VH-VL binders against 26S proteasome non-ATPase regulatory subunit 3 homolog A (RPN3A). Designs and how they scored, part 9

Target 1, 182 residues: 26S proteasome non-ATPase regulatory subunit 3 homolog A (RPN3A), of Arabidopsis thaliana (Mouse-ear cress) (q9lnu4r240to421)
Amino acid sequence: CRYLFYLGKIRTIQLEYTDAKESLLQAARKAPIAALGFRIQCNKWAILVRLLLGEIPERSIFTQKGMEKALRPYFELTNAVRIGDLELFRTVQEKFLDTFAQDRTHNLIVRLRHNVIRTGLRNISISYSRISLPDVAKKLRLNSENPVADAESIVAKAIRDGAIDATIDHKNGCMVSKETGD

## First folded at step 4 (VH-VL)

Design g18 (from b3 with heavy chain D100Y Y101E E102Y S104D; framework fv_maftivimab)
Fold by ESMFold2-Fast, scan of step 4:
Structure g18 (fold): chain C 182 residues (1-182), chain A 120 residues (1-120), chain B 106 residues (1-106)
Amino acid sequence: as target 1 above (182 residues)
Amino acid sequence: EVQLVESGGGLVQPGGSLRLSCAASGFTFSSYWMNWVRQAPGKGLEWVSTISGSGDSTYYADSVKGRFTISRDNSKNTLYLQMNSLRAEDTAVYYCAKGYEYWDDAFDIWGQGTMVTVSS
Amino acid sequence: DIQMTQSPSSLSASVGDRVTITCRASQSISDYLNWYQQKPGKAPKLLIYAASSLQSGVPSRFSGSGSGTDFTLTISSLQPEDFATYYCQQSYDTPTFGQGTRLEIK
């Protein structure tokens, strides 16, 4: 059980998410009820790995007796990723900064920002038939040296990966979506 | 002990505005997501809007986007819904609802509701 | 948005009967599904969350099951106070409710 947990953490650190997920879930399943603390830790890492893989963990994971409050920060992270809300994601990171640091999950959570951005971009493409790249950068809270260039790169990658149904209008610096709302 | 009480409902003309309030007691208001859910006479439940505990994140049903604004005052334990450009189809009982425990999905505590009628 | 469809729209039953109400989502919502009971003139009451978790204070005759797109609410032995309208609600995305199932006395 401890070996599987250790292996899962190593694989996660080395960005082998699919293998890490299986090892962590197996460790959690094999842990006896008396090892609640160990099972909680396995679930925290499994939740993060699943979110990084683009999977939303089952709601029932967060309702397990004795675990619900310990997993609250991770459920709030899951909600931010599920909805694609970058402001919420930032708020959750700030609110539970000490908890994530103590759990040694902070660096992994920083990587989740890219998953939140992808979901947020999908929501933008559904809500706006046309939106400028500077506005995309602003909505995604891109605060790099070149937020507009980063927005263009993020949009282009999402189009290439099939995550959104849109095109880039380079002449006018806009993202043009083919699908808007219901 | 845990209670939500809505107020502010009434009769308003199409195109008019109305502000609903929901007074919360018996729990740490700022720790919970809050919601507005409406129900037209003889019809089912329709989610209207959600606000995070801090007030920084808000979400709206497509039918009310651009017209309704959800807000909260954590110092007064009060939730608000500002309704502008009201239409006949906005006629409904409006419920204030609390997110389950510390989560923002299930609605475990509901107010009694306040009736909003949009008619000439 | 995610569409929720309940079946049946109405059901007649007798005290002591086993009652089953079904809810279907237009896309997979995992187990982010809640069930509510609403009596005439009253606010809804949460019965079940996370598809199968019974809310505190709700009688054990109520149970929920399902995952993905198909969900079921079961009342194992119907009591007089159970005649009401039942709603499912998904919380996987921004909330949407089913149209409701009215449970009537036979």
Scores: ipSAE 0.466, ipTM 0.804, lowest interface PAE 2.8, mean pLDDT 87

Design g19 (framework fv_maftivimab)
Fold by ESMFold2-Fast, scan of step 4:
Structure g19 (fold): chain C 182 residues (1-182), chain A 119 residues (1-119), chain B 106 residues (1-106)
Amino acid sequence: as target 1 above (182 residues)
Amino acid sequence: EVQLVESGGGLVQPGGSLRLSCAASGFTFSSYWMNWVRQAPGKGLEWVSTISGSGDSTYYADSVKGRFTISRDNSKNTLYLQMNSLRAEDTAVYYCARDYEWSYAFDIWGQGTMVTVSS
Amino acid sequence: DIQMTQSPSSLSASVGDRVTITCRASQSISDYLNWYQQKPGKAPKLLIYAASSLQSGVPSRFSGSGSGTDFTLTISSLQPEDFATYYCQQSYDTPTFGQGTRLEIK
């Protein structure tokens, strides 16, 4: 388990340690009678830490025997982050709410919404030198009553946070990004 | 036995519309994301669209956005693809494919249905 | 979109031969790579997922390897039923397929 390695990365970028550490420590104390449980919990935490750091975990992690069912919620979560889909992210959180609460990973998962938005916007900014805010909302699958207003807010925050290199053309309602062909 | 069977293909003129169906059997249909993948005559495979198990999330290839609509009826174990504003470049065999948990690993495929867009 | 390039575009081989097909991604896709087999007039069949995981029911003579941008599919001892077109496909982002490699009898 590479728990300490991932914890070091979290501390380096000033991420909160959270309740996940307590769960892993408890699993370690019970290792002699629940070795599989310890490995599963370590993997759950490692997946979340990697996603928060902007890394997509290897798919092979989710296909291991004994782990496929236990890691299913985290696999679906990884897919939402990888694709940058807020609707899928919300659906996964609702579908597995009890599991995430029981695993004591809910707090870290709430923070992943930021990464989902960041991934979605980065993908858009790479693909388009200019795109309308309604199209940004459509591509991010924003589930709201005012998706254009939501998109403008999300884009403005991403620009402010340095997640994308873009500006908002308020006159034409567009996001303007530097073009990339690499 | 897990099976997918497509239907609805045919000859249609440019600008026309066509609706494809895919009947699923042998598995819990509502638990799987479903996909449409097409193959133009003599060419390779191209992913067209996907839909979540509940039907709440849908994604499309850029070439079909605004023209095609994927949908499903879980009570009938059936997947649909509504194709509007058809172009000659949409001519292809359309396959229905099962996706395990949004992994884009298509483990079960239908036999395909031919769509020909020609004058 | 991520572009997938296969080589060779076609290959002739004899039963019993060891065959290797390669696939290259335009950017790193980790191990999110699948391989399919398609026989004339039939739908594709999933052979390998996660770059190296053999799909249930697929003969052990098929194997996959690679990570990042370079991947290979190997058939250790070619059988008559293996003559087909093979496709790689990335599952890291919106799915894209290689152009295909046609494996023909010598």
Scores: ipSAE 0.038, ipTM 0.620, lowest interface PAE 6.8, mean pLDDT 83

Design g20 (framework fv_maftivimab)
Fold by ESMFold2-Fast, scan of step 4:
Structure g20 (fold): chain C 182 residues (1-182), chain A 119 residues (1-119), chain B 106 residues (1-106)
Amino acid sequence: as target 1 above (182 residues)
Amino acid sequence: EVQLVESGGGLVQPGGSLRLSCAASGFTFSSYWMNWVRQAPGKGLEWVSTISGSGDSTYYADSVKGRFTISRDNSKNTLYLQMNSLRAEDTAVYYCARDYEWDDAFDIWGQGTMVTVSS
Amino acid sequence: DIQMTQSPSSLSASVGDRVTITCRASQSISDYLNWYQQKPGKAPKLLIYAASSLQSGVPSRFSGSGSGTDFTLTISSLQPEDFATYYCQQSYDTPTFGQGTRLEIK
């Protein structure tokens, strides 16, 4: 069980997220009932790997006996990723900074920023058939030096990656999406 | 053969700075998390800092946060510890140590380098 | 932070004796416990990891046991080269060491 956990941790660092997820979940399942601390640690890493893969962990994982307190920071983190709320993500990261450092998970959590932004952008593309890039930056709560340029780069990458079905109207500085929830 | 060799220790005044180096050989340095562990004269071992293989993640003991910086240069197979605002209680032998491949244990240690902070 | 307490602080024994050193964690650390040996003027050496796994090159007379909060290092038949200071260390969270147990000749 310890070997599978360690392999999962190594694989996440090497960006082999799918393999890491399977290894960590298997380690948690096969751990003895008395090894609660080990299972908690495996679940923390499994949650992060699943989020990086675009999966939202089941709510039941956070309510297991003995998991509530230890997994609370990861539950709040999961919520921020699921909603696509970058401000909430930043707040959670600041609130639990010491916990994430002690758990040695902070490096993977930093990488989750792009998942939060991508989810937020998908929500925007569904809600708006046409939206200005400054409004995209505002809705994603980008606080960089050049939010509009940042938004354009994020939108362009999402289009290239197939995460959204949209086009950039450079003349009018707008994102035009082909799907709408209106 | 796997080896770690520390250097850079010496005598410094309180409030001064010192940079320690640890030269690694015999293994793929970038694949291992690395650590600094210290030992005051006649005292036990105290973990100081950890850095991931890529250098992306760093961790510090509360006693050194804000004063010490761990870093690495994987192209030179070298680990560093930049020590600022040194205090008398920082006097110790400083060891660099490698995390074991299969666990978070320190399987390889350097010989240590002595840092003395006094006036 | 997780606090590690070793007992005894020092122990006197003779060659051939069975020696036991204990280590207690302030909270459950499962099996994330390591044992080190340190001889005067030298760097520590890893003996045991994951509470009970013997590091390659370490003599079989060394063994570790325990889980949760209570751990034990045993030397089944003490040899002259075993007189040293022994440290436990938890790897469950950011590393913390016990105070050390000094093993001395009678």
Scores: ipSAE 0.000, ipTM 0.451, lowest interface PAE 16.3, mean pLDDT 84

Design g21 (framework fv_maftivimab)
Fold by ESMFold2-Fast, scan of step 4:
Structure g21 (fold): chain C 182 residues (1-182), chain A 121 residues (1-121), chain B 106 residues (1-106)
Amino acid sequence: as target 1 above (182 residues)
Amino acid sequence: EVQLVESGGGLVQPGGSLRLSCAASGFTFSSYWMNWVRQAPGKGLEWVSTISGSGDSTYYADSVKGRFTISRDNSKNTLYLQMNSLRAEDTAVYYCARGGDYEWSYAFDIWGQGTMVTVSS
Amino acid sequence: DIQMTQSPSSLSASVGDRVTITCRASQSISDYLNWYQQKPGKAPKLLIYAASSLQSGVPSRFSGSGSGTDFTLTISSLQPEDFATYYCQQSYDTPTFGQGTRLEIK
C-alpha cells in the first residue's frame, strides 16, 4: 500500500499524471478501514492528479465518512478549478497554506493555476462573442507586469490546444468566439 | 439555533432600486458562502447570486448581471443584495440561503423565510 | 447554462405509495446534484446532496440515486406531510434548478 503511494507521488512529480492517478487510487482501495489517515493522504494526491488531468472528482469523494474535514481544502481547490476562478484559487491557497505545506502538496497545487486559467477562459469564450484582450485580463485577474500581453498569450495557447473555439482579432485587440453564448 | 432572516422587500416601480438584507445568527457567518435564490409567484426556484465567505468572489445569474450586486458585512453577520434597474420579471420572493452541509456554495442547507419584491407600475 | 428537466411535472399518490421523481441534466454533472422539498408557503428544505447523501434530520424514506445525466428521488411509503413540490438542482456549474414536480396526495 505504502509502495503504491510513493510510486504515485514519484510519478506525479515527474509529470506522469495518468500512471500516478492509477497508483494512488489503487493504494486508497487497498488500505484497510483502520488506516484512515493513509486513505485520506492517498485521496488528497489522487484529487490533485485528477484535477491536473482535467478531471473533476466526484462530489461523493468529499463526503466520505471520516474524511470530510481533512478533504475540505481539496474540495475548495476543486471548486476553484471547476469554476475557473483564479482569485478564488489564490484565496484558497492562502487560506490553507499551512495545510498544503504539511501535506507536501503545494508544488502540485501551483501547477493547477494553468487549469484554472484554461477553464476561466473557456467560460469567457462561451459568455462573449467578442471581448477585448484588456477585459479578458481583467476577468481572469491577471496580476502580471503586462496583463494584456499575457491575456493574448493565454488566448493564443488555448486556441492552439483546442480548449476554446475562437480567433484573435489582432487589429482591434479582441478575442472573437465561435461558441454560442446561449 | 441557526437562522437567516431577510428584510428590505417591497413594492417598487420599473427602473427603480431596492436593497435586501439577510441577518445571520447561530453559526460562523464568515466561513460560509452565501446565496440569494428567488421564486416568482407560482413559478420555480432560480439562483440569483453567490458570495464567498471573505467576499472576494461573487457570481451572478445571467439574468441579473450588471444590475444586481451581492455583498456582505462579516462584522455584522449580514448579507446584502443591491438591486438596480428593476424589471417586472424580477418580481419574486427572494430567499437568503447558506451554502452547503459543510460550507459549500451550491448546496443550500439553511434558508431564510424569504422577502417579497414586487416590481410594477 | 446547464438545463435541468424534471418528470413528471405533477403526480398524485396515496399514503403508503412508493413515489419516484426523475431529473435529467443537459450534460454530465457527475454526482453534483441536490434535491429540495418545498411545502406551500414555506422556504425550500435540502433533502439530498451529492446525488445520494441524505441531509441530517431528513427521514430515511427519502433516497437519491444516479450519476452523469439521469437522477432519481424516491420516497418509500409516502406520508401525509410529504405534500410538496420537489426540485433538483445541479451544483457542477453556476446553479440551475429543475422546473419542479408537484406531489399531490390523493
Scores: ipSAE 0.503, ipTM 0.823, lowest interface PAE 2.6, mean pLDDT 88

Design g22 (framework fv_maftivimab)
Fold by ESMFold2-Fast, scan of step 4:
Structure g22 (fold): chain C 182 residues (1-182), chain A 122 residues (1-122), chain B 106 residues (1-106)
Amino acid sequence: as target 1 above (182 residues)
Amino acid sequence: EVQLVESGGGLVQPGGSLRLSCAASGFTFSSYWMNWVRQAPGKGLEWVSTISGSGDSTYYADSVKGRFTISRDNSKNTLYLQMNSLRAEDTAVYYCARGSDYYEWSDAFDIWGQGTMVTVSS
Amino acid sequence: DIQMTQSPSSLSASVGDRVTITCRASQSISDYLNWYQQKPGKAPKLLIYAASSLQSGVPSRFSGSGSGTDFTLTISSLQPEDFATYYCQQSYDTPTFGQGTRLEIK
């Protein structure tokens, strides 16, 4: 099922994530125990594709016998995306830079920054009925030339995309959330 | 071999402060998310706070935000919980707990300390 | 926060019985669910992680199942040392525990 693995990688690079996910998961599932290295590689790419699709991979994927240590960088990456912690995301990228380079996954991981920000913003929206844009920038750990303007842009896009149920109060410079902590 | 030992608990008046410590041994402390979990007398478990291996990311339960501060000293293999503005409802046994292997964000808590009792009473 | 509800709150059983405890999440948590055992005066002990993975050193009579919102802990043949309080905990978001299920003799 090597062909399915390579087809999955090609589709992933071309941003055809749904088809890539199916191909990679099928290849991993069908591989015999003797092909452990191949199964590990398929799982690494499947994890990234699923995260890019907004899916959190099952915890059980990371506890498969013989794969725990090899998938650890991807589990830490999954945690950063799931929680929406951009600083943790940066730390994981730096800590496992060599591993991601060797696996040739670093370019896809860079794209996950968008998913981390969206999750972080959603968590803020649930936790705060009203929060200033400077505080949004601080909580998302936006470290740009103009963090407040970036926060406003990010919030506006999330509202437009339906990722959060909120509005921007331009008069007071804050985000007003309609979501509850349920 | 792998151990967590809490200390610093005691009796304190409402509005007071207390600092808890958790000494870790037998594992690479800096590689693990660490947690504080509490249990009020006769009640269930309540997660209080977590801190990343590096110490750069911290999270708190809503009930303690602004009052408690989690920190760690990786050179001493020690986790801390600074508790300010203590209330009667903070009365509990406080457990130090390790996030499970692989630097997991508050996933499973696989190693626990014995706990230290904090009583907030006048 | 994600709310975890256990059922029943308490149950009585005899040695050798099959015991089941259930846990329900207020939203889908995939398989990010853990089970703990706590004996009086002691710290909790991890039994199961990832909904169904048995922690090293835990007897095989313990098993977990479920995904999404509904989860079950099963003890296939109850032993005297199993009388304790059991807690489920989700790790999908910031951790929350169920209220606990007290397993008592008889």
Scores: ipSAE 0.167, ipTM 0.733, lowest interface PAE 5.4, mean pLDDT 86

Design g23 (from b3 with heavy chain K98R G99E D100L Y101D E102Y W103Y D105W; framework fv_maftivimab)
Fold by ESMFold2-Fast, scan of step 4:
Structure g23 (fold): chain C 182 residues (1-182), chain A 120 residues (1-120), chain B 106 residues (1-106)
Amino acid sequence: as target 1 above (182 residues)
Amino acid sequence: EVQLVESGGGLVQPGGSLRLSCAASGFTFSSYWMNWVRQAPGKGLEWVSTISGSGDSTYYADSVKGRFTISRDNSKNTLYLQMNSLRAEDTAVYYCARELDYYSWAFDIWGQGTMVTVSS
Amino acid sequence: DIQMTQSPSSLSASVGDRVTITCRASQSISDYLNWYQQKPGKAPKLLIYAASSLQSGVPSRFSGSGSGTDFTLTISSLQPEDFATYYCQQSYDTPTFGQGTRLEIK
């Protein structure tokens, strides 16, 4: 079980997320009850890798006996990713900063920002047939120096990557989506 | 020792504005998430807004989003709630509340509350 | 939003009685459930957090249990100072409260 845990961490550091996920999940599943602390650590990393792959971990992982308190920061992080709320995501990072630093997970969590933005944008695309770029920035809670320019860049990248079915109306500064109601 | 004291409530006409303050003492204010929770006369509790210790992150209930702004001044140990475009439905006692460390939205310390009445 | 349904709405009991108040969530909230006590004209006081963790300074006669959707607050031996309204609150998503249970000691 220890070998699979180390292999999972090594693969994650090398950005081999799919392999890391499988190794960490296997380590967590096979850890004996007497090694609760080890199993908790495996679950923390498995949760982050799954989120980076675009998967939302099932609720039952967070309600396992003896793990509820230790996994609370990771559950709150998962909720922010699930709903696509960038402000809540940053809020959770600040609230549990010391915990994530001690767990050595903060670098992976920083990378989750892109997953939060993608989910938020997909939700916007489904909800609105037409929405202004300033409103996109507002709904994604972009707090940069140029939120509208950042929103345009984010939308353009999502269109290029096929993450959303939309176009940019440059004349009117709007995102026009084909996913609403259908 | 640990204390929260609210002020700024009063009577206001619909469409008006009010700013609430909450003075904190007896703890390291900047280390705690702070919240506003309200209670309409004879009704239950409703969470309104939260702000991080640094003040960089805020979140609002859907019923107040776009109208209310939560903020803090850590140098003065004070929490604020700016309330704009007030409606009759906003009539309530407003409490400031400190969040228990490491457990989101468990409110361990509360102020005495300040009454906001919105009527013509 | 997660809806919290609390029962009963009111309850009368004698000093020394065992009292149970229940709270039901519209979806699974794990153990992210808090209990508060509010006396007339006063702010609420945190009694229990994380479904079963007793807050510092709260008498041991108070206890919480449950997970998922169904939760209970128990007072093992009522005292006169326990007259109050009790609220449950979920902390799994943005906070929502139950409607409250008014406890009257006869």
Scores: ipSAE 0.006, ipTM 0.469, lowest interface PAE 12.3, mean pLDDT 83

Design g24 (framework fv_maftivimab)
Fold by ESMFold2-Fast, scan of step 4:
Formats: sequence, structure tokens, C-alpha cells
Structure g24 (fold): chain C 182 residues (1-182), chain A 123 residues (1-123), chain B 106 residues (1-106)
Amino acid sequence: as target 1 above (182 residues)
Amino acid sequence: EVQLVESGGGLVQPGGSLRLSCAASGFTFSSYWMNWVRQAPGKGLEWVSTISGSGDSTYYADSVKGRFTISRDNSKNTLYLQMNSLRAEDTAVYYCARGYSDDWEFGYAFDIWGQGTMVTVSS
Amino acid sequence: DIQMTQSPSSLSASVGDRVTITCRASQSISDYLNWYQQKPGKAPKLLIYAASSLQSGVPSRFSGSGSGTDFTLTISSLQPEDFATYYCQQSYDTPTFGQGTRLEIK
């Protein structure tokens, strides 16, 4: 039903992701077989909403009969989010820029940068018992006016949100992690 | 015919270093994620490291981070693993494995494997 | 790391038997699960990817099922060449393997 698709899209725009996910998935399930293009659109938006919720969609979603080619850009995007690779994320956005623009999903994909950073930072915290904030900025590929200050902000937020088990040593400008075990 | 051949294994003392090589043939090497997977004698499989086709992205198992470095030379169709600060726990057969890109996977399904090369770390 | 636990650790079976091996993940991995076969002295061989997709060239007697945390590998009619160790592996995060299930001749 087109109403569920519309409802899902409006809820996504309003940042109501959990309700958006259910509406989009229900729209895809209720769509007639002859409405392949409509089902593809529902799946594209459902994938993005699920990623924003911190859910990795089943691989089988991307290999549905007749949808493989259309969902390929979203599969590559999902891989970048899943592994927390900001460089791969940027490469995928550049590679499929026209596709995401045509699908009108570009702005929603930009919001996924936060999910990629969170996963990447968690990988850093697991790998290093102690790491300088400039090195964190370098590993996260931060390219801003003040990468070190941005790294400190990102690390502080991740600690507050419980995404990593770490603390900031402000005197030495380091992130100290309990994740490495050594 | 697709083939991967490892070399460079041997006996090394704790704290020592070794460099493993994997020669690839029969496919477009630069288009595939490549992996190292190891197996200690009588034990199961453990993923060690992965590298993207371009070489821009690398990932490591927690047990080897900071000690091992994965790299590749696409002009020579060769994958490398530089192993430093070796420990007795690193004793294993090391396999070179290709990531299965054709299955919509980022490289963590391993469809082609080499024969393996034995690394023994002992005094 | 996501921990993968296989059951049983070993089993004995006869040619023609239906064999079932299970794999449990410590957290939901959707369908990002692969199955491998390894014979003594040889490298592993990919059998199944994405929980249920049969790798090209693998006999149809092999099948995979499951999603989330619980997965199953089934061999519908065991053949002599199937006696080997089987491993599950998650590809949802950085790869981890189960401890293996050794399938032996009864």
C-alpha cells in the first residue's frame, strides 16, 4: 500500500525511525508483485532507516529476485557502516553520488556518518589501551578546521553514550581504553 | 585457474620477526579483498587480517594489532604479512584467502585458499 | 568479539545418514554466516554463505538455515567424501569462527 510508503518516508524525514522502519517494511510486503519498482524504493528507505537505528539488514534483503542491481549501492553503503570505515564510506558516497541523488536519499546517508564514526571509534578503543587524540583524529580521517578538538568531542560523546569503555586523560591529550585487556 | 601460494614460514624465536608472502594467479588481484587466516596445531581457524583491493583499508584481529602489518603489491599480484614481536601463541599454519566479492560480501566470505605456510615460534 | 559455538563438537555417522550441525552466535548476526569444510592436511573449502546460499560447485545435499543467533548445516545423505571438520563463521563484524565439528565414520 502507497499510504504506508508515504507514511514511512515522512516519519524518516521527521526522525521517527522505529515507526518509519515498520511502515516501509509493511509497504514492501503488501505491494503487488507487479509493483517491483515500488518495492525496490521501500527497501532502499527501510535499509537506511535500519542503519540509522543501529541495525544491520540481513544480507538476503540485497539478493531478492529482481532487486540485486538496484540495491547494490545500498549493500556497499551497509558494509561501510557495518565495519566502521570512514574512508570506504566516503568512497561509496562518491561512487554512487548520482544514484543517491536520483533516489533522494543523499541527505539521509549523510546522517549515517555518525554511525560509521561510532563503530570506527569502538574499533580504535579495542585496539589501543592508550592513544593520543591527534592519532584518533588521524585514524578516523577527520578533515576539519580542528581535527584534534573534534576527536576529543567525538570520544567524549561516545563515552557519555556508553559506546566505548574509555576515559580522556586531558593532561596528556589521550584516550585511555579498558577494551584491549593488556 | 585461480591459485594462491604462500611462502616465508619457518622457525623463529620469541620476539623475532617473519614476513609471509602470497602469490596470486588466475584472477584480477587488485579487484579483491585479501585475507590472512591462521590455524594453530590441532586447533580451529582464526582470522588475522584483511586488506582492500586498493590497499587503502586494513583490519586486524585484536590478538595481532600493533604487531602485524598486512600489505599488497598489485603490480606483482602479491599479498604480504609482516609479523613482529612474535609469541609462542602465534605458532600456526597461515593461510592466504580471497574475499568473495561476487557474493555481495565485503570480503569476509573466503572462497579461495592457499595451501598454507607453517610458522613456529619457539625457543 | 562475537563468539560462535558449535554443537556437537564431534559426531559419528554412516554413509546415507542425515547429519545436522548447529552454530550459535553470542549476539544477533542476521544472516551473515558462512560454513566451511576442512579435510585433514588441507585448506578449508567454502560450502555456504549468507546462512543458506550454496557455493557454486557444492553438492545439493548440503543446505544451511537459520537467522539471528541460531544456525544449522544439514547434509541430507552423507557420502564418503563428507567426513571432515565443519566450521561456521560470522561475517557480521570482524570474522570469528566456531570451534569446529568433527564428523567421523561410525
Scores: ipSAE 0.013, ipTM 0.607, lowest interface PAE 7.9, mean pLDDT 85

Design g28 (from b3 with heavy chain G99E D105Y; framework fv_maftivimab)
Fold by ESMFold2-Fast, scan of step 4:
Structure g28 (fold): chain C 182 residues (1-182), chain A 120 residues (1-120), chain B 106 residues (1-106)
Amino acid sequence: as target 1 above (182 residues)
Amino acid sequence: EVQLVESGGGLVQPGGSLRLSCAASGFTFSSYWMNWVRQAPGKGLEWVSTISGSGDSTYYADSVKGRFTISRDNSKNTLYLQMNSLRAEDTAVYYCAKEDYEWSYAFDIWGQGTMVTVSS
Amino acid sequence: DIQMTQSPSSLSASVGDRVTITCRASQSISDYLNWYQQKPGKAPKLLIYAASSLQSGVPSRFSGSGSGTDFTLTISSLQPEDFATYYCQQSYDTPTFGQGTRLEIK
């Protein structure tokens, strides 16, 4: 139903992500008689809502016959979020700027930067038992007025939210992680 | 280095129109949602309007809907607020504010404000 | 619209005091609650975002807590520069501010 699709978009824009996800998924399921283009549109919005909620859409969503080409920009975007690579995220936004503008998804994609940073920080905490805050800023590609202070804030927030299992060593200006992968 | 500067405020009669501008510098303007927030003399903060980075999505407080129009020119790094059918209760300092999408949609950068006085 | 109710409307305190300001949302807003400080004649300044995260450059004596509908801002040991008006704001939906809490010297 077209109505559910539009309602999903409105809810997403009003930051009602959970309701938007349910409405968009329902619209996609009820669209088998509708044009392929309508189903593609529903999937584009569902992918973005899922990413904003911290979920990585399954690869099978992007391999559906007739959708591979249309969803390719969203697959590359999903990959950047999944990897936590801000440089790749920026590159994907620039590469598909016209497509995202045409799809009316550009503004939601901008809000995904938060998810990319969170994932990138999680990957850093797994890879490094100890890392300086300036190096955290460098690895996250923070381009701000004070990247080291921003890195400290980002790390502190992630610790507080339980996104990473780490502590800040204020004496040495380092992030100390308990999730080191070997 | 990140800065927002408002201009265009002044004295206007009830029923009149005024256009506010907000010049942004030090960040990628087109990547951020922007807001107008006002404050009447001696009163609290009231959100007025929001615009998406591309300019395609706009939102308005019920008190200004149909009278005010928010817009932006990303090539000039400038945010606008067109105010029509002004009323005495629209008298306030108007601030432009940038949202951060990093961890929340908090207003992390504010302009200094521009005073709008609606009086006969 | 989501309504934000702040308490108290005004508060008198002395340097060194522990100060607590509360904010209540008319519906659940998760952790999309931000706190701002405003000094006379100046623009508001972001203190705390996402309910409990301290903005860069803000002194550690400021802290926020809460989730859902009930939130608090705490100043652990009040300093002379902290006398100002404080506002909470929800960013879950179209933005709404609390009415403000005016913190005055005793």
Scores: ipSAE 0.000, ipTM 0.461, lowest interface PAE 16.7, mean pLDDT 83

